# Designs tried in a protein design chat: VH-VL binders against B9 domain-containing protein 2 (B9d2). Part 6

Target 1, 175 residues: B9 domain-containing protein 2 (B9d2), of Mus musculus (Mouse) (q3uk10)
Amino acid sequence: MAEVHVIGQIIGATGFSESSLFCKWGIHTGAAWKLLSGVREGQTQVDTPQIGDMAYWSHPIDLHFATKGLQGWPRLHLQVWSQDSFGRCQLAGYGFCHVPSSPGTHQLDCPTWRPLGSWREQLARAFVGGGPQLLHADTIYSGADRYRLHTAAGGTVHLGIGLLLRHFDRYGVEC

## First folded at step 1 (VH-VL)

Design L3 (framework fv_lacutamab)
Fold by ESMFold2-Fast, scan of step 1:
Structure L3 (fold): chain C 175 residues (1-175), chain A 122 residues (1-122), chain B 107 residues (1-107)
Amino acid sequence: as target 1 above (175 residues)
Amino acid sequence: QIQLVQSGSELKKPGASVKVSCKASGYTFTSYAMQWVRQAPGQGLEWIGWINTYTGNPKYAEDFKGRFVFSLDTSVSTAYLQISSLKAEDTAVYFCARVDYGDYEGWYFDLWGQGTTVTVSS
Amino acid sequence: DIQMTQSPSFLSASVGDRVTITCKASQGISSYVAWYQQKPGQPPKLLIYAASTLQSGVPDRFSGSGSGTDYTLTISSLQAEDVAVYYCQQLNSYPYTFGGGTKVEIK
């Protein structure tokens, strides 16, 4: 049984016009992956972008997985939300990035996109939870041609992700 | 075990100060904001405010500005509510609760401490 | 401040009954409503958020509905363990105000 440790943080975000931002995240893996410690999803606190429009979260991620192989490698899904001066929330962007597969520390930039019109409502409903809704969300997200016509470019989420691997050396993976 | 554990009951005289603690365990303390709510005997719930646990920046409801102060000790995952110049009408149970975010549906208060009873009498 | 008017303040019903509690906001709150259950000597427990989303671990006999200024919590088949005070809260704007509470008892 191989082990993967994902240790790092969601540093912050740039390129959003909204006044106060927070990030909701989830980690997705294949069925052969077992979470030994940590949590599969979380949320940052709200931060107001200031000089240079970078929102700072410094939100920790610390996950320990066991896996029987390289299939279903971890992916990070991100939602950036804005909060207005009255405390009301509005979706600012969706993002997706792969957890690096090479050992060491990695700096990642995850571009986001925002659904326009009814696609925003469809995506929100698709993330209500449960297998069918989650699978549908993945299909919408990966079915680029259809939803891409109803999206706008968003800001970028910045992450620092460390990867530690154990018991992969027999298969030619270095750690 | 994910939980919030608050300090024990307090009996104070008018004019004294009290500091209520709320210790988090089982999750990353600085990833969730902490709110404070009070409940006077036989009464409903009243929102006091919340504090960003990463930056330390508080937001208070207008009625609670001045005598009520939020603070943090992140090294021990603990939030504090201090009330100065206690009055009889401050007698209440004080709750801390963490703020969580629903899937695309805003925020809510998912985990609550057991409450700290503060009694002010002469 | 947004005022949350909750009704009824008290109700008594039998096990198996359908129970409804209503919460009216003094202005539109865009479905940013949470519902809590509080049993004697315990802290509030989140039941529903965003007007209609059931919190994980909460029995499916609880449901929420509504829009604009009018919101309802429904218990489809009241159980003995549901004896409690129920509160609504608006999270549309500061301060995040609560309703006055509804005390539910079994006949």
Scores: ipSAE 0.005, ipTM 0.519, lowest interface PAE 11.8, mean pLDDT 80

Design L4 (framework fv_lacutamab)
Fold by ESMFold2-Fast, scan of step 1:
Structure L4 (fold): chain C 175 residues (1-175), chain A 122 residues (1-122), chain B 107 residues (1-107)
Amino acid sequence: as target 1 above (175 residues)
Amino acid sequence: QIQLVQSGSELKKPGASVKVSCKASGYTFTSYAMQWVRQAPGQGLEWIGWINTYTGNPKYAEDFKGRFVFSLDTSVSTAYLQISSLKAEDTAVYFCARDLEYSSSWGTFDYWGQGTTVTVSS
Amino acid sequence: DIQMTQSPSFLSASVGDRVTITCKASQGISSYVAWYQQKPGQPPKLLIYAASTLQSGVPDRFSGSGSGTDYTLTISSLQAEDVAVYYCQQLNSYPYTFGGGTKVEIK
């Protein structure tokens, strides 16, 4: 059984017009992947950027997976929420990024897109728990049927992700 | 259809042990955490802890550490709660509940077992 | 531990009335709040999660609101079948804690 250790952090975000931001996240894998340890989803604290227009979270990620193959490589789903002065929350951006496939420490920039109209409400409902349902994941985050929905470019989430691979020599992957 | 079916009521003497089962059906057992909650007669709900159904790792509220033990039999999609050295104050209805994901930080207890009444008396 | 103070503990209202139940956390819980309905002899039933999201299959007369430390469950038009005990729960931090419950009766 090949093993994948993902350790790092969700550093923060830039390019959002909203002031008080937090991030919900979830890790999504193919059916052959098993989570051996760690938390599959989570939520950062709320940060209000003051200088430089960057929200800082420094939220840790520490996951250990086992897999029988390279299909269904882990993907990180992100939803950035804003909280107004009255405590009301609204979705500021949605994005996803693939976990790096090479060993070492990687800095990732995950662009988000902003849902508009009824799409905003559908995404808020689907991602309230951090990740979409498996049955709808590809439609939601790949943008299938995007022509029927209004989206706009959002801000960017910044991540520092380290990757450690074990027993991947059996699958033709160099560690 | 998603269902959690718990074992039948138990009447035990102080000092005995009891093992409550919670059998899941209608979904992939190891994809959802299992939560445990109790309710003493005429009282409200009290969280005991949860178990990661894939790894088997449990997490207990402080008041329930020691005598309360979670376990799994993945081959039959069943979670267990064992209580050792039973005391009268353990008399309650014990519920299992499904959590949407392994992490409970944002989860919800969306499906509940019917409850197992455990009565401890001499 | 985070304490969830639920009020009122008992409420009697007429069919068609607007009913409001409040839950106050001892510290901020970032909208990690769920509401449950429990009828005698039955397990709790999830009504609302993430403070304001209605669970599938739950009538739209139920709604949740709130932020920070203060959360509210509202039944816009009370029905006879809504007679039950209602509980709030925080899922922000361990241990997860429930409110003391609100018993709702019809006059």
Scores: ipSAE 0.000, ipTM 0.465, lowest interface PAE 15.9, mean pLDDT 79

Design L5 (framework fv_lacutamab)
Fold by ESMFold2-Fast, scan of step 1:
Structure L5 (fold): chain C 175 residues (1-175), chain A 124 residues (1-124), chain B 107 residues (1-107)
Amino acid sequence: as target 1 above (175 residues)
Amino acid sequence: QIQLVQSGSELKKPGASVKVSCKASGYTFTSYAMQWVRQAPGQGLEWIGWINTYTGNPKYAEDFKGRFVFSLDTSVSTAYLQISSLKAEDTAVYFCARGVDTAMVYDYYGMDVWGQGTTVTVSS
Amino acid sequence: DIQMTQSPSFLSASVGDRVTITCKASQGISSYVAWYQQKPGQPPKLLIYAASTLQSGVPDRFSGSGSGTDYTLTISSLQAEDVAVYYCQQLNSYPYTFGGGTKVEIK
């Protein structure tokens, strides 16, 4: 079997107009992938940018998977939320990115989309439980032009993701 | 209760068109894809495609592109399959079924709720 | 397209027997496999999804197993009501192809 370590951090975000930001995240894999250590989802602290335009989280990601095949490669889902002065939370942006498949350290910029209208409420509700589960997830994760009919461009989430692969020679990967 | 109810059987001549309806009840229509499957007499199941009920965007298997068209009327929770320029080889039972693209979710679903089927017979 | 080869095409067994049906995919499908039961004159009924997860309301004599390219549906103690055609389906890649079916009859 092959092993995959995903080690890194959600560094922060830029380009959001809201003041106090935090990020919910989850990692999704195909059925043949088994999590050996780590947690599949989490939430950053709230950060209020005061110098510059960047919210800083430095939130660690540390996951160890075993897999019997290359199908269902890991995907990272990101929700940026704002918190107002009364403690009320509002979804500020949604983003999605693939975990790199090459060993080494990767810098990722994940653009987000800001949901609009009633779709905004449905999207927020779908992800409150920590994972996507409905047809709406298909539209969101595809990144296709179609979901942009209900969205506007949002800010960008910045990540540093390291990837370590073991025993991939047996699965047709060039180490 | 959750159910899909399809329109009644159709007898058509070659070259005609048919439109099959599939009315959903008991769940949020736009939260699940509507898939279409056919079964020719005495044959197995054949996947035609699916339509995203939230966006209205269809996806067809290659063999069914062109003459087969999926559509929706979300105000009445109904999906439609239209087949144009009917051929004798289109004779089959056509099923609608509720499903989700398992590649995009934690839960891996096939088609968990099925319509009763609509028999379409194409003969001269 | 991913081809699903189902075996056997036909089986005849006695009530109480353990029966197994196998599906082989032409390439790895990462356990994105569903199994269906179709009785005469009825639409198919979902039995198993994600290769091994039992659909709610389905009797526990049905089970699924397998990984990679090889998947199995097992009926631990065949009942008269289980006479049907059984189909596997892969949901890893479009088009979502079905196996050819296995007709199960009582001797």
Scores: ipSAE 0.000, ipTM 0.476, lowest interface PAE 13.3, mean pLDDT 79

Design L6 (framework fv_lacutamab)
Fold by ESMFold2-Fast, scan of step 1:
Structure L6 (fold): chain C 175 residues (1-175), chain A 123 residues (1-123), chain B 107 residues (1-107)
Amino acid sequence: as target 1 above (175 residues)
Amino acid sequence: QIQLVQSGSELKKPGASVKVSCKASGYTFTSYAMQWVRQAPGQGLEWIGWINTYTGNPKYAEDFKGRFVFSLDTSVSTAYLQISSLKAEDTAVYFCARETEYYYGSGSPLDYWGQGTTVTVSS
Amino acid sequence: DIQMTQSPSFLSASVGDRVTITCKASQGISSYVAWYQQKPGQPPKLLIYAASTLQSGVPDRFSGSGSGTDYTLTISSLQAEDVAVYYCQQLNSYPYTFGGGTKVEIK
């Protein structure tokens, strides 16, 4: 059984016009992947960019998986939300990124998009009505055109991800 | 009132082509994907593929690539399935069905279906 | 492709009976399964989605359960109008495969 450690952080975000930002995240894997330590989803603190340029979270990610094969490699789903002074939240951007498959440290920029018009209301209804807490980004992007999405480009989320592999020799993975 | 109305039955010879229509009404056509499913006589349901009604991009199951083509006319809220070079094995009832919007999982179920179009291929 | 094995292929029961239909996926499908009812000469009708969520307008005697690879459709008190073929469908990954169907008849 091969093991995968994903160690890093969600550094922050740029290109958002909203004042107070936080990020919800979730990690999605194939059914053969078992989480040995860590949590599959979380949320950063709220950050208000001082210069109006970059929101900083420095939110740690530390996940340890076991898997029987390379199918269903981990993907990180991201939702950037804004919070007003009354605690009300609005979606500022949605994105996803593939966890790198090569060992070492990687810097990633994840562009986001956001739904506009009726799609924004449909997403809000899904959360209020007890719908899914986190949308599956692979469903949205590999089938991004499955739904009629009226979207706009959002800001970018910045991540630093380290990958450590153990017992991958039998699968032909480089060290 | 949401409804999907399909074209009438077709009797074709092997080697001919057929174009089945599916006209939607009662909702915004481009807000929901359309899927196609067939059912051979006395058999179960078989998934053919789907088409994004906003972008026009299709996806086909492997067994249906080549001779089966999805298309749209958004001005009249109609989806089409065209089958070329018909074979006896294509004899089936062909259904169009709408993919629901409110289940935000990996796939969404089919909440409204057309009545079906019988395509019979015989000499 | 994910294979959906549905059982039984046929059942005959009396009005008022509790009937159970099972669907087994060849791999985990994370509750992305729907159940449909098809009456003779009609298109299928959605009964249940997300394994256990009842579609609006469907009678409460229908319920779904299960997780991982094993899913069940239950009719708590069979009615004459429930004579139909029932199909499961996995919605986890393309192609969205159907089970082979279960024909329910009244004895």
Scores: ipSAE 0.000, ipTM 0.489, lowest interface PAE 12.1, mean pLDDT 80

Design L7 (framework fv_lacutamab)
Fold by ESMFold2-Fast, scan of step 1:
Structure L7 (fold): chain C 175 residues (1-175), chain A 123 residues (1-123), chain B 107 residues (1-107)
Amino acid sequence: as target 1 above (175 residues)
Amino acid sequence: QIQLVQSGSELKKPGASVKVSCKASGYTFTDYGMQWVRQAPGQGLEWIGWINTDTGNPKYAEDFKGRFVFSLDTSVSTAYLQISSLKAEDTAVYFCARDQGYSGYDSLEFDYWGQGTTVTVSS
Amino acid sequence: DIQMTQSPSFLSASVGDRVTITCKASQDISNYVAWYQQKPGQPPKLLIYAASTLESGVPDRFSGSGSGTDYTLTISSLQAEDVAVYYCQQYYSTPLTFGGGTKVEIK
């Protein structure tokens, strides 16, 4: 069994016009991947950037997986949300990025897109009562259905991701 | 609306070549891989290989290396399968299909399929 | 290569019946299995992936289960529109391989 450590942070975001921003994230893998330590999803603090500045979260990610093969390689899914002064939340962007497959430290820029029309309203309502519903989250996280939505370009989320691979050579996998 | 539209049927003699096209629409072509599958008359599905639409890197099943070549024209969102030195055993319907991911290590289930292109090789 | 063996090759059932199709892999494929439906004259359509995850837009009468080497596709209440050939596919390792198919007909 090979092991994969994904260690890094969600640094922040640029290109969003909204005020106070936070990021919900989840890591998605194929069925052969088992999380040995860490959590598959989380949420950053809210950050209020100055005009023209980057929103900073410096949110840690530290995940340890076991896997039997390369299928279903980890993908990080991101939702950027804005929060007004009354605590009301609105989705500012979705994105996903592929976790690098090569060992070492990587700087990643994850472009986001934002839904328009009825999908924007549905997703905003998903936070009434504590967060996005599973059906909406699955649609966002699958990636496939985002191209079927009426969307616009959003801002970019910036990540620093380190990858450590163990026991890959024992199973005929090169790094 | 996501669609994959393939070229029309082909009738070829043994030794000839054929080039099948698969035009994608309704999504960003380079965000998803393109898979190729064949189905001989009355038979099941057989995987030929796939191509990463972002990098252009192909991967072939061992039995299909050599005579089968994948290519892309990203400016028109089209993938191609070319088969050289056709044999009677190549008679089949050839399908293109989109996979859920394009990284080369993602799950490889096929969420949308072309309508198929019938290639008939007569002796 | 990983071999996928489907059973039965053919089944005939009545509308409303519960039908089950099985798929056995020659080695552990860790739930990297998908199920496809192919109607006459049409391309295959994805029904299930990751052994048990229902594809968006697919009716909930379809379900998948299993682990290791043994997987099943279940149609809880067969409808006339479900007449088709069903295929399992492993995507654990290349070459990707399909089962031989199960032809489902209505009596």
Scores: ipSAE 0.000, ipTM 0.467, lowest interface PAE 14.6, mean pLDDT 79

Design L8 (framework fv_lacutamab)
Fold by ESMFold2-Fast, scan of step 1:
Structure L8 (fold): chain C 175 residues (1-175), chain A 125 residues (1-125), chain B 107 residues (1-107)
Amino acid sequence: as target 1 above (175 residues)
Amino acid sequence: QIQLVQSGSELKKPGASVKVSCKASGYTFTDYGMQWVRQAPGQGLEWIGWINTDTGNPKYAEDFKGRFVFSLDTSVSTAYLQISSLKAEDTAVYFCARSDYDFWSGYPEYYMDVWGQGTTVTVSS
Amino acid sequence: DIQMTQSPSFLSASVGDRVTITCKASQDISNYVAWYQQKPGQPPKLLIYAASTLESGVPDRFSGSGSGTDYTLTISSLQAEDVAVYYCQQYYSTPLTFGGGTKVEIK
């Protein structure tokens, strides 16, 4: 059985004009993947960028998986939230990126999209209403046509992700 | 409240045509796809296909291509299933059901969270 | 096509019993499995999706488990109102396919 370590950080975000930003994240894998250590979801601290500046989180990610194959390779789902001066939170963007499959350290840019119209309000209510965030995210990220037709381009989340592979066979390990 | 309301039962002769309606309420019609499923008397569930409610693009299972046609009237949040050249084998309860779009494919090929009450279509003689 | 083989086709149990229904897919479907309950004269009702996620409003005596090709629906303590036909469904690839159904009756 092969092992996959995903170690890195959510560095920050650019291209957002909203006040005080934070990021919720979750890792999604196929059914054959077992989390050996770490947590499948988390949330950064709030950072307040100056207009045009990068929001900085430097939020660590450290996940250890066991898997029997390449099917269902890990994906990172991201929600960028803004907080106003009264502490009220609004969704600023959604995004996802695949965890690299090559060993080593990788810099990733994860573009986000913003929901528009009534869909925006439905998504905001779904997250504020409570319940497991992973369940809500799974439902939302299934809607590719909704994404294309009811969204606008958002800011970008920047990540530094290291990948360490162990006990892969000759087809799963490069050099 | 979210619901799908289907048209009433139909009794038709072989060779006739039938049009089943499915009216959605309580949500934005074009945000979710519509799937169609049938159930022959005493049998299990059989998937017919889906329609993208925003674009109108349909997809049919192989056994249902040709005589089965999906359509929409978005102004009244209604989806339709039309069956032409009816056969005795078409006797079944026809269900519409709501599904979200799969992020990777862009198709409403997902689990069905809200179902219509069903429309019984009987093809006699 | 992905075939969903559901078993048993029929079971009779007593109120309070633990009931298990199984589905076997002809290939790995990566937890893209839903379970539905259908009572006589009613449409199917979603119970579980993504193999193990309970739909809101569904009693917690229902649970789903499994991975790969083998999935199960469990009713931890059968109630009289649970008399129904239960169906599994894969939504991994088209055509979407259902199991043959399991009719659950009270003794």
Scores: ipSAE 0.000, ipTM 0.482, lowest interface PAE 13.3, mean pLDDT 81

Design L9 (framework fv_lacutamab)
Fold by ESMFold2-Fast, scan of step 1:
Structure L9 (fold): chain C 175 residues (1-175), chain A 122 residues (1-122), chain B 107 residues (1-107)
Amino acid sequence: as target 1 above (175 residues)
Amino acid sequence: QIQLVQSGSELKKPGASVKVSCKASGYTFTDYGMQWVRQAPGQGLEWIGWINTDTGNPKYAEDFKGRFVFSLDTSVSTAYLQISSLKAEDTAVYFCARGTYEVTYSDAFDIWGQGTTVTVSS
Amino acid sequence: DIQMTQSPSFLSASVGDRVTITCKASQDISNYVAWYQQKPGQPPKLLIYAASTLESGVPDRFSGSGSGTDYTLTISSLQAEDVAVYYCQQYYSTPLTFGGGTKVEIK
């Protein structure tokens, strides 16, 4: 059995026309992955950039997993939401990025796409309760033709992710 | 040693309420969700719901909404199941169990309590 | 709700026999299936999760297989200590649901 430690942060985002932004995130793994410590989803503070075009969150991520195989490698699901001057929230972008599989420190740029029409509402609802719909992300993401008809390019989320790998036998001894 | 220890058996009359406790030890209580499962005499396992131990947010199966309430006392690493307005069909062994993944209810259950027998009889 | 249909409900076998228990989901559950062993007077114990991943400390005579809607628990060489009721469970979608159980006895 292997252990995977994912530690880092959601740094911020660029390329969004909305000024007040926050990010909802969730980690999606195959069924054989056990989360030993940390939380699978979270939400950043709202940031309103005063200088430049970057929203800064510096939101920490610290996740410790156990797995017997590489199938179902972790991927991060991101929703970037905007908040207007009246406190109304709207989805500004949706993205996926795979957690790096190489040990060390990685800088990741996760492009988002903006869902249009009914896909916007479907994706917003998919995160209610961290729900079963996240387990079907491949079905939505790999359905290129139907899905592409309802999306537009969005901004980019920036992450700094460290990956530590450790292998144990059944008794917790490094192999 | 990782353990879930539940309160003792209860004999109640219809219309009464019962509160079952489940005390965790040997791990950080708030790192794992708490699942609740029922087993009626001679029957199989039935999922009641779960509670996020960090946030306190519960999720219930439809058949158990209303009379069944999950709660927590994080300071003593204990989860509770309260059943109000008890009916004869509530007679069962009630188990708490730890989910393998925090955050979701879609988990396998790796550690189980010993069970609490609740008997509803007039 | 996803219905889990488990078969057989009862089986009797000899020590050393290969035992197979099957579980059929009413829809594709993408390998989000666990198997539990329950001995009389005890709580269930996790044997297998993610259809085929053996829980730590479980003897390797236990194995899981399957995909889609059809899943199987196999005991390659039945031991006397394996007398129990076995349950499958889907954890793909709420409400989480269990199979009806299979009672395994020694002849």
Scores: ipSAE 0.000, ipTM 0.471, lowest interface PAE 15.0, mean pLDDT 79

Design T10 (from T7 with heavy chain T101R E102G T103S Y104D D106V I107E L108I G110Y Y111G H112Y; framework fv_tiragolumab)
Fold by ESMFold2-Fast, scan of step 1:
Parts: sequence; C-alpha cells; structure tokens
Structure T10 (fold): chain C 175 residues (1-175), chain A 126 residues (1-126), chain B 113 residues (1-113)
Amino acid sequence: as target 1 above (175 residues)
Amino acid sequence: EVQLQQSGPGLVKPSQTLSLTCAISGDSVSSDSAAWNWIRQSPSRGLEWLGKTYYRSKWYTDYAVSVKGRITINPDTSKNQFSLQLNSVTPEDTAVFYCARGSDYVEITYGYFDYWGQGTLVTVSS
Amino acid sequence: DIVMTQSPDSLAVSLGERATINCKSSQSVLYSSDNKNYLAWYQQKPGQPPNLLIYWASTRESGVPDRFSGSGSGTDFTLTISSLQAEDVAVYYCQQYYDTPLTFGPGTKVEIK
C-alpha cells in the first residue's frame, strides 16, 4: 500500500469583484483511496480585502491517504463565495485543480469560472441565512458542459501544496 | 483490459419497458475516472447519446432531453454493472443499443468513448 | 443542441491513396479557457461498435495506426487517412463533447474504388 501526504494551504484569491470572500473546498479521490487523517472538505474564514487587493485565508490543508495504486489521483474542488452584510451568500467562482503527482512543494493558481445558466443555476448561486454546501460542487462542475457557451471567467485561487509520497517504489513509480 | 458485455431481450412490445444491462470487467463501475454511457444507433437517428451515470462521492446521472422522463440509468456496484430502462417504447425506439465508457479525468460530463459493448439489437413491435 | 455534419456522405478511394473526411459543428467546440477542441473521431465496421480513433481533435488513441490524423479547430475538422488500406473500409463518425447532449455526425462511408 502506498501513502500520500498532502500538506499545504489555500493562500487566497485575486481577481474577484466581490468584497467579502470565503472558499469552500473538497478533495476527491478514487474509491480505493482511504483517508488516514485529516478531513476531505472544509471552509475558510471570510476575508474582506481592500479594493484590488488579494483576499487572504491562509487556510491549512493536511491530508494523509493510503492507496493501492495511481488510479483516482486526488483532485481539489474549490468554490469561492461572497457574503454580504446581511449574511447572504452567492457563488463567485468555481475551480478545479489536480493535486501535483511529483513530491515537493508546488505553487498552484486555480482559475475559476461560473456558469451563466438558466434561472435554476442562478438561484442555486444565492443563499439566504444558510451556508453553501460543498456537495453541490460536483453538480456545478459536472454540469459545466451544458453551459460552456454560457460561462464567465472568475478570479483565481492561489494555493501552496506540498506532496510527500511513501512506498510508491513498490508500484514501480519514481518519486 | 476493460471489457463491456451487454445482455437483455431483443424484442419488446410497444408501450412496455426496454431493459438492458452492461457488465464491466477490468474496471470498477464506481471508478472516479470513468462515466458509464448508453448510446443507440438507428438508420433514422444515427448515433444518439442517451445518458450516463458516474460516481464522485455519490452517484450522478445525466440524460439527453429527448428521452428524459422515460429513461433511467442505474449502477449496481455489487455486480459491477449498469443498466438502462426505457419506458413506454414505440417502434421508433428500435435500434442497436451500446453501452460505453466515457473517459475524461477532468471533464466528466463531456466524454469521448474509449470502450464499447458489443451492441444489442432491440426491435419494438407487436 | 450542437448539430454535427459530415462531408462527403460516401467516399471511394484507391488503395494507397489519401482519404479526407470533413466534419462541421453548428457552434464552436473550442473552449477558450483550456484551448481544447472537444471533438472525437470513430471508425465503425459492419456488425461492430464504433472504435475510438482520435480525441481532442488531433490526439491519436493508443494502438491506432499513424496513417490516421485529425486536424482543425473551432467548427471545422478533418480526419485524414494518408494511405488507405483494405482494413480501413468503414463508416467514420465525428462527435462533439463540448456540450450536452453529446452529438455525433451522420457518418462518412469509406470504400475502395
């Protein structure tokens, strides 16, 4: 069994016009991957940057997986949400990035997008009183093909991800 | 090697339900790098994508609008297979049905099809 | 829906000669954010399912002979068989996977003269 340790942080975001931002994240793996420690999903605090400045979260990620092989390599899904002064939340961008497969420390820039779909998709981007749910990230992402011609570029999420691999030599993989 | 094996009846009466199964070997129906599709082929419509199912933390399904409301695609993890049910069939549903694996690790809702089942001719007649 | 068209409907080519099949989409299948064309090509022989030849407009599937090549971008795509062999007699289909429903072209039948 090989082990994969993903250590890093969601640093922040740039390029969003909304003023109070937070990020929901989830890590998705194949069925043969088992989480040994950490949590598969989380949410940053809300940050209100100055106009034109980067939103800073410095949100830690620390995940330890066991896997039987390379299939189902980890993928990070990101939702950037804005919150108004009344606590109402609206999706500002959705992004996706691969966890790097080489050991070491990596700087990732994850461009986001948002669907410009029907009223159903527009309503799904707004929440009143309740918090957004990460479970909807897959639905938004997987529905992107219906709205490719109706998507808008969002801001960019910045991450620092470190990768440690153990016992991968058993599978003929160079680390 | 991935192989898809289809089974189901070749004759269905009008107004009844068409049911087909696709058994998977060499991959898991719950694989997070695959989507499992049904496609039909007829002289009148050509190749027509019907829908897909795929596992990402939970099961998802997408259906073509033309058959939405009549179609159900269901995975069965215990048997490593997935099925098609098409309700209220008419003679216009007569076609060769194929199951196929969609393989796109990043854009799962898209899909080009790298493995296909052998095909099942289904005739809808009284 | 994105409508796919192919030309010609059928094509007769001598052994060893170049065969060219065209595919057109009613909307662009080039996604600007990843700069990829969401287009695939399939070969279908009688009694068999379609077999994947090309994906991402120009990437050849493993095991497919190098005489098969794909080109084009946006709305206009071409499949080229540089030197037709007897085993290449088949119907060829283009497919877009840019938007749902996924759609196929009507096919081009390739025969030997």
Scores: ipSAE 0.000, ipTM 0.492, lowest interface PAE 12.9, mean pLDDT 79

